# Ledger of designs, part 5: VH-VL binders against q5qx64

Target 1, 184 residues: q5qx64
Amino acid sequence: MESESHWLWLFNTESGKLSVKLSDTDVFDTPYKPSQLVNIHFNEQMMDIEDATTFQIVSETLEAYPADKMPCAPQNAALNATAWCRFGRPQMPQSWHFQKSDISEWPLERRLCELNSGFDQGLFLILDTDDEFATCLLLSEGMQLSAIKSLRQYHVIKVTLNRLLPATVDLALSAQSNWGQQLA

## First folded at step 19 (VH-VL)

Design q3
Fold by OpenDDE, look of step 19:
Structure q3 (fold): chain C 184 residues (1-184), chain A 122 residues (1-122), chain B 107 residues (1-107)
Amino acid sequence: as target 1 above (184 residues)
Amino acid sequence: QIQLVQSGSELKKPGASVKVSCKASGYTFTDYYMQWVRQAPGQGLEWIGWINPKTGKPKYAEDFKGRFVFSLDTSVSTAYLQISSLKAEDTAVYFCARSGRWMFGKYAMDYWGQGTTVTVSS
Amino acid sequence: DIQMTQSPSFLSASVGDRVTITCRASQDISRYLAWYQQKPGQPPKLLIYAASILQSGVPDRFSGSGSGTDYTLTISSLQAEDVAVYYCQQYYSTPLTFGGGTKVEIK
């Protein structure tokens, strides 16, 4: 993959597509609709250093997990996360779709979480968090919210912190670490 | 321009209380976390905690829970740090600092107050 | 808690020299790292955030690099006005923690 410094944001007003031009021959299309985006009044613009850094941090975060445990390609997730961080419209909380967790406080260092709708459980990347809400990007291929509603991969949803569950992949890594320490 | 202006130096006896103010201007007060950091004489920086001006919810480092209390007056864009039961080891310069907003710089501190010296002496 | 080990504690160099300060975290902090400059009698000033992004208004002779546990602040050409104590700070997890600081002086 080429350096992020040469990447371009592309917005096509006719098709309504937001894309990333990675090279002359490689364009990545985000799944986001114009209604989900803000500040898209351009045809082409360079990524800034924060965009590049967002991509880098998210990529590295996701690449730290075993590939077979991740439901998506880290690079694709990172590109979509970067796009949302730059152009994503602030979301209204929709916590009612998800079951409450027993977590009283969400650790800042937990960048992944799971949400359970009662119909399905999905893996999410936390894009933003405060003391009340988390903005989460779906990494799973899909997630059923109700009998008639589902989320697609890379969909962004905002929820209260008490809906967040620890990611299974994090629990597994923690267990391995603890075991390794006990053996050392 | 963005500014954080803190209250003046304080001289207190052990067991007393002090309340340091930090008045913000030049930006929307409720949109950014306010951090508190102290620095003992000749020492490094130590994080006390932060408060979300939007919700009023504070987070304290473990060592500062109990005697250190964050508060707000949003009507005048001012954050406060109150220290009760002051000890000699509380002698330090106390800084308020605004956090960033961007996700991956959110808890970096981009603007600082000038600091408030709190001296605790018998 | 994440410990930040900063080195060296003291550095003396000449004007125009390349200066390097290192900061090691006790665990991977995923580039959630800031650098500050503090001059005598002044509050800290943010130089770098997200490990490598230069804060607005900061001279480009300052740069940050690193990933994982190891990070570096570089001054490409030390100036007289750069005399200060420099601190790294992680904001990967709470509590937020600072390095011990590096005092930079001119020979």
Scores: ipSAE 0.901, ipTM 0.947, lowest interface PAE 0.5, mean pLDDT 95
Fold by OpenDDE, fold request of step 21:
Structure q3 (fold): chain C 184 residues (1-184), chain A 122 residues (1-122), chain B 107 residues (1-107)
Amino acid sequence: as target 1 above (184 residues)
Amino acid sequence: QIQLVQSGSELKKPGASVKVSCKASGYTFTDYYMQWVRQAPGQGLEWIGWINPKTGKPKYAEDFKGRFVFSLDTSVSTAYLQISSLKAEDTAVYFCARSGRWMFGKYAMDYWGQGTTVTVSS
Amino acid sequence: DIQMTQSPSFLSASVGDRVTITCRASQDISRYLAWYQQKPGQPPKLLIYAASILQSGVPDRFSGSGSGTDYTLTISSLQAEDVAVYYCQQYYSTPLTFGGGTKVEIK
């Protein structure tokens, strides 16, 4: 990955692919469809400083965890997160897929969460939160929501806070150190 | 064009109450959290809390829970800070400030009111 | 709570000088840091957010850097109008907390 290069957003109208050109020889394809995106009326566009910063923050956030405990490469997750932050269509809440938790308020410092569908439990990166909802990017290699429905890796879903569970990886770290704050 | 205009200076006695207003203009009021920060004379900045104008839900720093109450009048794009049972140590300039919107700068404060001086004196 | 420690508390420099202000967090705040400028009798003004992004309208002589616990605000060429108190602020976790401030004066 050429971190010193000027990265470009690429959108191919024919294929409907949103990609990141990292170098002349390195292009990263996001899994997002045109229907999931907004403001994609371009063929090529330079990343701005917020995009670059998003990538950096997310990468560093994920790299802070042991690699063997993460279901994805931090760089891939960060690129997809950056893509979503820039072009992701605002999502309607889909909380009904997930079991309720005891959470009423989510601490800001908790950037990872888990969601349980009753069929599966997945690890998510929290992209945005307010006092009601969290927008979450799936880090796990898929997640079964029902007998007939599954999420693909890097799928973004919005849920109410009372569906969020602490990430197992965070709990493990907290057992070893003073990681984060107690959930309110 | 974005402006936060606060109410005028207040002189109160200990035990009294004060209500500071912050009128927002130039943007959609409900789309941005409103922060409250105070600054005692010659001192630094201290975060009081924020309120989500969309939901009305406030978040207070622990030290400010109880006597400090955020409220809203969305019809006039105005946020309020009420302080009850005023103490001398409440003497400060109180600022309202809009939070940013970008998710990784969401709680940086990009626009500020001019401040409201609240003086509590016997 | 996360404590933010600024240094120095006071600095005096000449116009044109390079000025550096440091902010240290009591824990890793993952670049969730803002810098503010407060001139006498005025409210604070946002200079930088996300540790290194320059707020729109702010002169490019201002820059921010850092990661983890250590962050720096730099004024590449100090101007007379830069006389102010500067504050760092973390928004990694609540409560949001500010540094103690750095008073910058011109010699």
Scores: ipSAE 0.911, ipTM 0.948, lowest interface PAE 0.5, mean pLDDT 95
Fold by ESMFold2, fold request of step 21:
Structure q3 (fold): chain C 184 residues (1-184), chain A 122 residues (1-122), chain B 107 residues (1-107)
Amino acid sequence: as target 1 above (184 residues)
Amino acid sequence: QIQLVQSGSELKKPGASVKVSCKASGYTFTDYYMQWVRQAPGQGLEWIGWINPKTGKPKYAEDFKGRFVFSLDTSVSTAYLQISSLKAEDTAVYFCARSGRWMFGKYAMDYWGQGTTVTVSS
Amino acid sequence: DIQMTQSPSFLSASVGDRVTITCRASQDISRYLAWYQQKPGQPPKLLIYAASILQSGVPDRFSGSGSGTDYTLTISSLQAEDVAVYYCQQYYSTPLTFGGGTKVEIK
């Protein structure tokens, strides 16, 4: 259906905090530090149609999964995904945190993946992918990357495609529907 | 102003090769995938594939793997489509087209070349 | 591969008429859909991307809607310059695929 066209970006120029005003009484704070964001020159700005469409598509994608299989509320992930797609600073890859896989290609339609640090394995939303890299937003509540480093929920990391693993939730859904596909 | 300018029309015999060029201007060539689309006479549009100008890595639709080869010369912001072992059924207009940047519009084709007609006849 | 079925294949209408062209995907394409206009003797021109977003420079009489498998291009008031073939195209998965086209003429 329609994307939310009445929401406002809020930016506190003193603290560098980026938020979404959902209504007069509801403000959603994003977790991103000012150094992770592009330069923002407004205090308040309407979401544009691309922002609203990002929110709609991400929400619909995540809502297609059983709620008990998702470690987050789809709308919270979608708000943070929209914020990052619009205001996130370009990243250098940080693939060294993650174990390699045999994957050499990644289908466009696969919007979720998992990454394995050797300490932890987390579920991610793919915000962007090309023939070299994937930009991944953590859906899991947190993920240990090393003995001293962790990635917090909704934070974004860029990796080479050979770090991507199929998401467990997608493997489970594929197994459930495999009989129907074999009959085609 | 963003432009894609393709090489001129070609008349070829079966078994020959053709190389169509697509010169880009008005934008950073390596930031956008280049796509190729075929339109046979009186027919619709058919995706051939794309190439990433940063890496030179192509992706082809299955029916075009083999005889159709994409290449680049980034020093002159130019993409190429080479078709070898030409068949009469390759007679078509061949378009280059640029991808967008925004993830949910990234592979829509926002700017197109004027097209290059390749005619294959004996 | 995702098949895109356009309807109608041919349409004749008067200047000022509201024109509707539909496009059905063989599976859910999650709004990853573009509409193109190809005037006689010209390359295609992007009208709509992400199912509903108007490309810069396209007149606002064009609009797109839909979700899931069913999508619509609407021309609110047909003009003589809109004589063209219109194509939908999905970019949800590779290979990218186009509908068969809808030829629009003026009566």
Scores: ipSAE 0.782, ipTM 0.894, lowest interface PAE 1.1, mean pLDDT 91
Fold by ESMFold2, fold request of step 21:
Structure q3 (fold): chain C 184 residues (1-184), chain A 122 residues (1-122), chain B 107 residues (1-107)
Amino acid sequence: as target 1 above (184 residues)
Amino acid sequence: QIQLVQSGSELKKPGASVKVSCKASGYTFTDYYMQWVRQAPGQGLEWIGWINPKTGKPKYAEDFKGRFVFSLDTSVSTAYLQISSLKAEDTAVYFCARSGRWMFGKYAMDYWGQGTTVTVSS
Amino acid sequence: DIQMTQSPSFLSASVGDRVTITCRASQDISRYLAWYQQKPGQPPKLLIYAASILQSGVPDRFSGSGSGTDYTLTISSLQAEDVAVYYCQQYYSTPLTFGGGTKVEIK
């Protein structure tokens, strides 16, 4: 837990790069452009306790799945999720890219979903939901949305709940057998 | 300052109805869910459900589906809990409480009303 | 439904004592846990959310810890004004559920 308390946000105003300084020798670059971000007028800023907690919760959520079923390292997804939760620009829904499902409610405990554009189906981490919308971060390597548009890994899109599909990795697992069984 | 002010205590007979109000001030009413919590005399806390003031869409715990109805009047930043066909077991203090905003604390309840005592007796 | 088992139900301690209250969930709740303080005749007050984050205005003698199924609330130095019932609450899934409460008294 100490690593999260000592991590720093870095923003390079010349390159437009938002990064996390993990140690003197280890810097993680996020893929977000300044136009996708808010509150980035700093060079260096300490992570606060909410940032550290976001990283912990997302890491633990993804680590509960077998590594060969995840398209990304859990820590990379968690760092980008933390960055977006802190600095991501609020988005308008873009549900029209995705095919409808028959879902009208989404259980809070389902932290993963899939979306189907008709061209591709991608695995997403749910960053936030309410009774209308879900904010989804792409875990898959990339996802074609239309003939001319793609979504890159770790980029975020907001959709109405009736676009969400259950994640295939969750359908393969029994809720009773796996939800609480990760032990030290 | 953020404040939730509830209507006064009520004494009712079995079979009657009651409507508890919760007036919010000091924040944008439609940006935060409103939750309802019950506390029977000498007992712990029990979640009744929530309502999204932006959409008017409620969610109820299973034991409260039916007789318990949430509603809103956004023009006066007020949430309501109506309980119909009152039973003696409905005797309790009823609280409204606001949800938080940050996604990993969103359904923790950061501000509470003072509570409304509903007593159901013959 | 996720059951929250809180212990002890009652606790009596002296001013200045370290007090620990435990809350166990029936399944992993991934730190989606809040602690509330309810003083006599008052509504509950949020102390801690996300298992370990102090709500604004809460004294730093309160702290929360835990992960998975096991969570604790600690009062590092009990004060007379801390006489209350303390509740944990999970918000990992609906329905939201509370522990049974821990009544803390001064000896």
Scores: ipSAE 0.782, ipTM 0.889, lowest interface PAE 1.1, mean pLDDT 91

Design q3
Fold by OpenDDE, look of step 20:
Structure q3 (fold): chain C 184 residues (1-184), chain A 122 residues (1-122), chain B 107 residues (1-107)
Amino acid sequence: as target 1 above (184 residues)
Amino acid sequence: QIQLVQSGSELKKPGASVKVSCKASGYTFTDYYMQWVRQAPGQGLEWIGWINPKTGKPKYAEDFKGRFVFSLDTSVSTAYLQISSLKAEDTAVYFCARSGRWMFGKYAMDYWGQGTTVTVSS
Amino acid sequence: DIQMTQSPSFLSASVGDRVTITCRASQDISRYLAWYQQKPGQPPKLLIYAASILQSGVPDRFSGSGSGTDYTLTISSLQAEDVAVYYCQQYYSTPLTFGGGTKVEIK
């Protein structure tokens, strides 16, 4: 894969697709609709250093987990996360879809979380967080919110912190680390 | 032009209280966290905590809980640090600093106040 | 808490020299690292964020690199105005923590 510095944002006005040109022969399509995007005034635009860095950070974050425990490829998730961070429309909170947790404060170092709708539970990447809300990117292949509503992979949703659950993959890694230390 | 202007130097006795102000200008005050950092004479930088001007919720480092209190006056874009029951070891320059906005630089401090010297001496 | 070990504590070099400062975190901080420059009597100034992004207005002779636990600040050609104390800072987790600082002087 070519350096991130050579990547291009592509927006097709006719189809409404936002894509990333990784090389002359490799183009990645994001699943985002034009209505979900802002500040797109181009057909082609070079990625800047922040976009490239976003991709690197997210990729490295996700690659730290066992591949068989992740519901998506780190590269795909990172590209979509980068696209959202650059062009994603700010979201209104939609916390009512999810069950409450006992969380009142979320640690910065936890970049993954789970949300439970009562119908389904999904794994999310946290794109942004403050003392009230978290903006989350769905990593799971899909998530059912109700009998008639579902989220697609890489959908972004904003929720209050009291909806966040620790990610199972994080708990598993922590447990392994603790056992290793106790046995040493 | 983004700017943080802090209050002047303070000389206090042990057991007294001090309140340092930090007035922000050139940006939307509520959109960025306000960080507080101190530096003892000839020493390094030490993070005290931050406050979210939008919600007023503070976060303190464990060593600073209790005697250190953040507050706000959003009407004048000003953050405050109050230190009670001052000790000699509280002698330091105290800085306010704005955090960045970008997601992965959010807690990097891109603009700083000039610092406020607080001297605690009997 | 994450400890930041900065080295060297003191560095003396000539104008035009290449200077490197290192910062090691006690754990992986995933590039959530900033570098600051502090001149005498002044507040710190942000140089680098996200380990390698140059802050606007900072000369391009400054650069940052690294990942995981190990990070470096490089001055490609040291100038007289670069005399200062430099600090690394992690913002991966709270509490935010700084390195011990590196004092850079000109010979």
Scores: ipSAE 0.889, ipTM 0.943, lowest interface PAE 0.6, mean pLDDT 94
Fold by ESMFold2, look of step 20:
Structure q3 (fold): chain C 184 residues (1-184), chain A 122 residues (1-122), chain B 107 residues (1-107)
Amino acid sequence: as target 1 above (184 residues)
Amino acid sequence: QIQLVQSGSELKKPGASVKVSCKASGYTFTDYYMQWVRQAPGQGLEWIGWINPKTGKPKYAEDFKGRFVFSLDTSVSTAYLQISSLKAEDTAVYFCARSGRWMFGKYAMDYWGQGTTVTVSS
Amino acid sequence: DIQMTQSPSFLSASVGDRVTITCRASQDISRYLAWYQQKPGQPPKLLIYAASILQSGVPDRFSGSGSGTDYTLTISSLQAEDVAVYYCQQYYSTPLTFGGGTKVEIK
């Protein structure tokens, strides 16, 4: 029993770019700088089954939402999430950018959230949670954090749970589902 | 080698208390959640809850809130389950189990203690 | 709470047979599913996590598949040592819940 060829991780030592080779003609570049990455000891490396499973789960999670409600293609978010889960440097929390809520715990099944900086509110994919922190990947195109700082799409930030807000897309889908059931 | 070694079996009367220990070795105790599961005679598996050894914060299944208390002694890499006001229906094998590390396997239970039988009888 | 319905509750098969056990969740659990083997007098042993990933040290005759609400554990060629009760478990949401178990015997 042998699997078919897997997608390949590529790392360009000169440019510091982490990419995924999807085919001979299709290479996906991640936005992460070498200072944000760890465990890179290759120019080229096959994805393993955990990488493939991460990609599949994230893709399926995001594909469950209507495409017009998502600020990105699910596959692009899934590739970046897979890269971060495998190679992302552990982060210190940076909760001070975001307004507090009264949340002290977060349901495991809630895979999306929003964060509010007071300047902007962005949609995030939750990559990991525990009883204190959430590691969040920005799905929105960009997010202003302060007068002088912004967060770019697919970049990752760690926050305490009391910064998390329910995602608007989840609230809208819940209301829309009830409305659709009432109309049907 | 990763091991979870539990304290010995207990015979108790209704109304008594019991404290089950689970000593971990072979890994960094505070990096992995510890879960508790019970199995009544001839029955399936029932999740009691977990505790985060880094923070000491527990989470209990609703039916186990109150009489069931998790605690830790991180200096000896040991988790505890205390059950107060024992009832006959608490008769079961109690297991500790370690959570996984990888996010999509994080709450699968990759290593289990041998189990502690608690028997509650008059 | 997510209910896990496991079937069959009991099966008997010959050494070398292909055995399948199914587990249905009451809602989509997005591959957050584990399978355990429990032999008499022993704790459960993890076989499969994330629906399809084989735990280290588990023989290749075990495999898992499925997505959404429907999941399957397959033993490609049953061995005498595989006599046990098999449980599925979801960890998509709390409380974590197990299927009712499938007792596998050699006939």
Scores: ipSAE 0.764, ipTM 0.887, lowest interface PAE 1.2, mean pLDDT 91
Fold by ESMFold2, look of step 19:
Structure q3 (fold): chain C 184 residues (1-184), chain A 122 residues (1-122), chain B 107 residues (1-107)
Amino acid sequence: as target 1 above (184 residues)
Amino acid sequence: QIQLVQSGSELKKPGASVKVSCKASGYTFTDYYMQWVRQAPGQGLEWIGWINPKTGKPKYAEDFKGRFVFSLDTSVSTAYLQISSLKAEDTAVYFCARSGRWMFGKYAMDYWGQGTTVTVSS
Amino acid sequence: DIQMTQSPSFLSASVGDRVTITCRASQDISRYLAWYQQKPGQPPKLLIYAASILQSGVPDRFSGSGSGTDYTLTISSLQAEDVAVYYCQQYYSTPLTFGGGTKVEIK
């Protein structure tokens, strides 16, 4: 599924629901509540070139992984990532939910990570990093953060870099490459 | 208006040091990485590294670790490149450049200083 | 390190011609690519980022395309003021690296 600039952002001002109109018959609902989004003042708006490019980059990034190793359809993750990049409200870091690692730097090319709450370990898409923080979108279906708090799929959390773990799917691809090379 | 203004050209002897300044205006200095790029005479562009002005943490390309040091004075929105133990091979135009803000264009360099020529001659 | 190979190194064309410059990365850079224009005696200027997005204030005769390892910059109708050296640059991975440049002249 390729990004197209004719897709429309839909915002229901009464409910605060953000959606993408993909066609006359297909509407994709994002899971974000109004409190998680910036103020939106339109009912309909065409996706701009940055939105389309975000969708395309995220789709291609996730499509590079075997489909049976991904907990979601790449296009669904890309639509939600595009929505968050455009309309997501800035977040405070919430690193205390996650166990520390020994990482002080994170390579730019690593677009996936995992976070471990001590209750659960989830796969995330990294939307942004700098030398202090990563903004992460949950790809796994649900993740328990504490006895009473969970993070739902496609929701976004900001953490210090020393919470990031290498993604299991990346480690598995390394192991698969070694076996494939030996067998081939 | 976003602008990066660099210090004037320098003529140095081998073994000396130089400090190039890059003063930013027209934007929030601490929100954008500052990058340093050099261009030897008649040559292409070479990335030296960047510095995050919010944290002061630099990143250097491997060939530039050691003699090249980035620093900041955020009170005057200025980045600095200091080069110690100058060699003839350091003769180049040195540019500062600002990173973008949008995450998928973040390390493209959207605004550049005018360049500072450093000439190292015995 | 990711190497960026530009072609051609030199190009001479007439005003009004369509010009295409190619940039090839040594590995997939996932559209994390910028194009710069450097006119004689001037600093580089950003033309295109994210492979295809035109920087504000850049004439629309410039366009970028590509994915994976292969990227192109196109000038749909070359103008006299487009005499410059053009550079691609990847920002997929550190160190950030530039292509060797393409010098465009009017013949």
Scores: ipSAE 0.778, ipTM 0.892, lowest interface PAE 1.1, mean pLDDT 91
Fold by OpenDDE, fold request of step 21:
Structure q3 (fold): chain C 184 residues (1-184), chain A 122 residues (1-122), chain B 107 residues (1-107)
Amino acid sequence: as target 1 above (184 residues)
Amino acid sequence: QIQLVQSGSELKKPGASVKVSCKASGYTFTDYYMQWVRQAPGQGLEWIGWINPKTGKPKYAEDFKGRFVFSLDTSVSTAYLQISSLKAEDTAVYFCARSGRWMFGKYAMDYWGQGTTVTVSS
Amino acid sequence: DIQMTQSPSFLSASVGDRVTITCRASQDISRYLAWYQQKPGQPPKLLIYAASILQSGVPDRFSGSGSGTDYTLTISSLQAEDVAVYYCQQYYSTPLTFGGGTKVEIK
């Protein structure tokens, strides 16, 4: 899956919608609120090479997994990931929603993770990591955090590394071949 | 302008220690990982590791664990590489290099120091 | 560890020639690849990152392409000042690893 050079960012100030114009007849709407975004002072803006590259890398990353094992379409996830990487507001850590894992160091090559809230477990795409935190984009169709709170698909959350769990899909792939990702 | 300035050449005997400095300027020191790379005479580039100036947490390549130690003095925007128990095989030019910030270029090295030659000879 | 294999190790061409350097990774590195230029007596200089993005200030005669395991650095029109050793580097996983380098000379 490749991005088109003529893709445009669209922001509607009245509706508060950030969208990607893929073609004259195809517009993709992101789920992000204006309060979650920065540098959105435009109506229409060309996607730059970094945006296009972000889309391509994320798409290819997700396409490497069996479609029936993924809770979302790679294109949709990639577009939202690209949008967040460009316009997403830096998040404060919200690790308290999730159970601790036994992971002390997260391998760089692991682009997917799971988080467990005690109520639910969700699949996430890792958008950014350092030695303390991971910024994660929810790929699952929602995730229950508590009895009264849930995350919507493509919600971005920042957590400490010790909350990350290996993705089930990665574990499955590793079990099938020697070239799979390292286990925790 | 962004600049990394390293300390001068070092001549050491086997078993000695050396500490190379890398002073950064022109950007916020704590916002970018500092990477270390060495190059033996006539050889290619070899990644030693990186350090996060914000947290001070280092990551070393397996071959460099133990004798190679990264440290920081954030007050003067300086990163250090200390090599202990020097061996002849450690003879090389050592580079510090700033890591990129953009997500998918984060561990590409966009600015480099001029290099520090460390010669280990009996 | 991911091994990066560059080809060729040495290249001699004329000014104005199209030059191509290849880098092959031992596994899929998903475009987490950079290209560096190192001139004699100087530190490496970043040319390309994310496989195909040109670093600011780098002449547009340099370009990068590729995906999966195979990547290419292209100099569309070789200049005298391009004499250097070129390295690819993966940052898909740690340890970060470099290719063996390609020495480019002018005939």
Scores: ipSAE 0.911, ipTM 0.948, lowest interface PAE 0.5, mean pLDDT 95

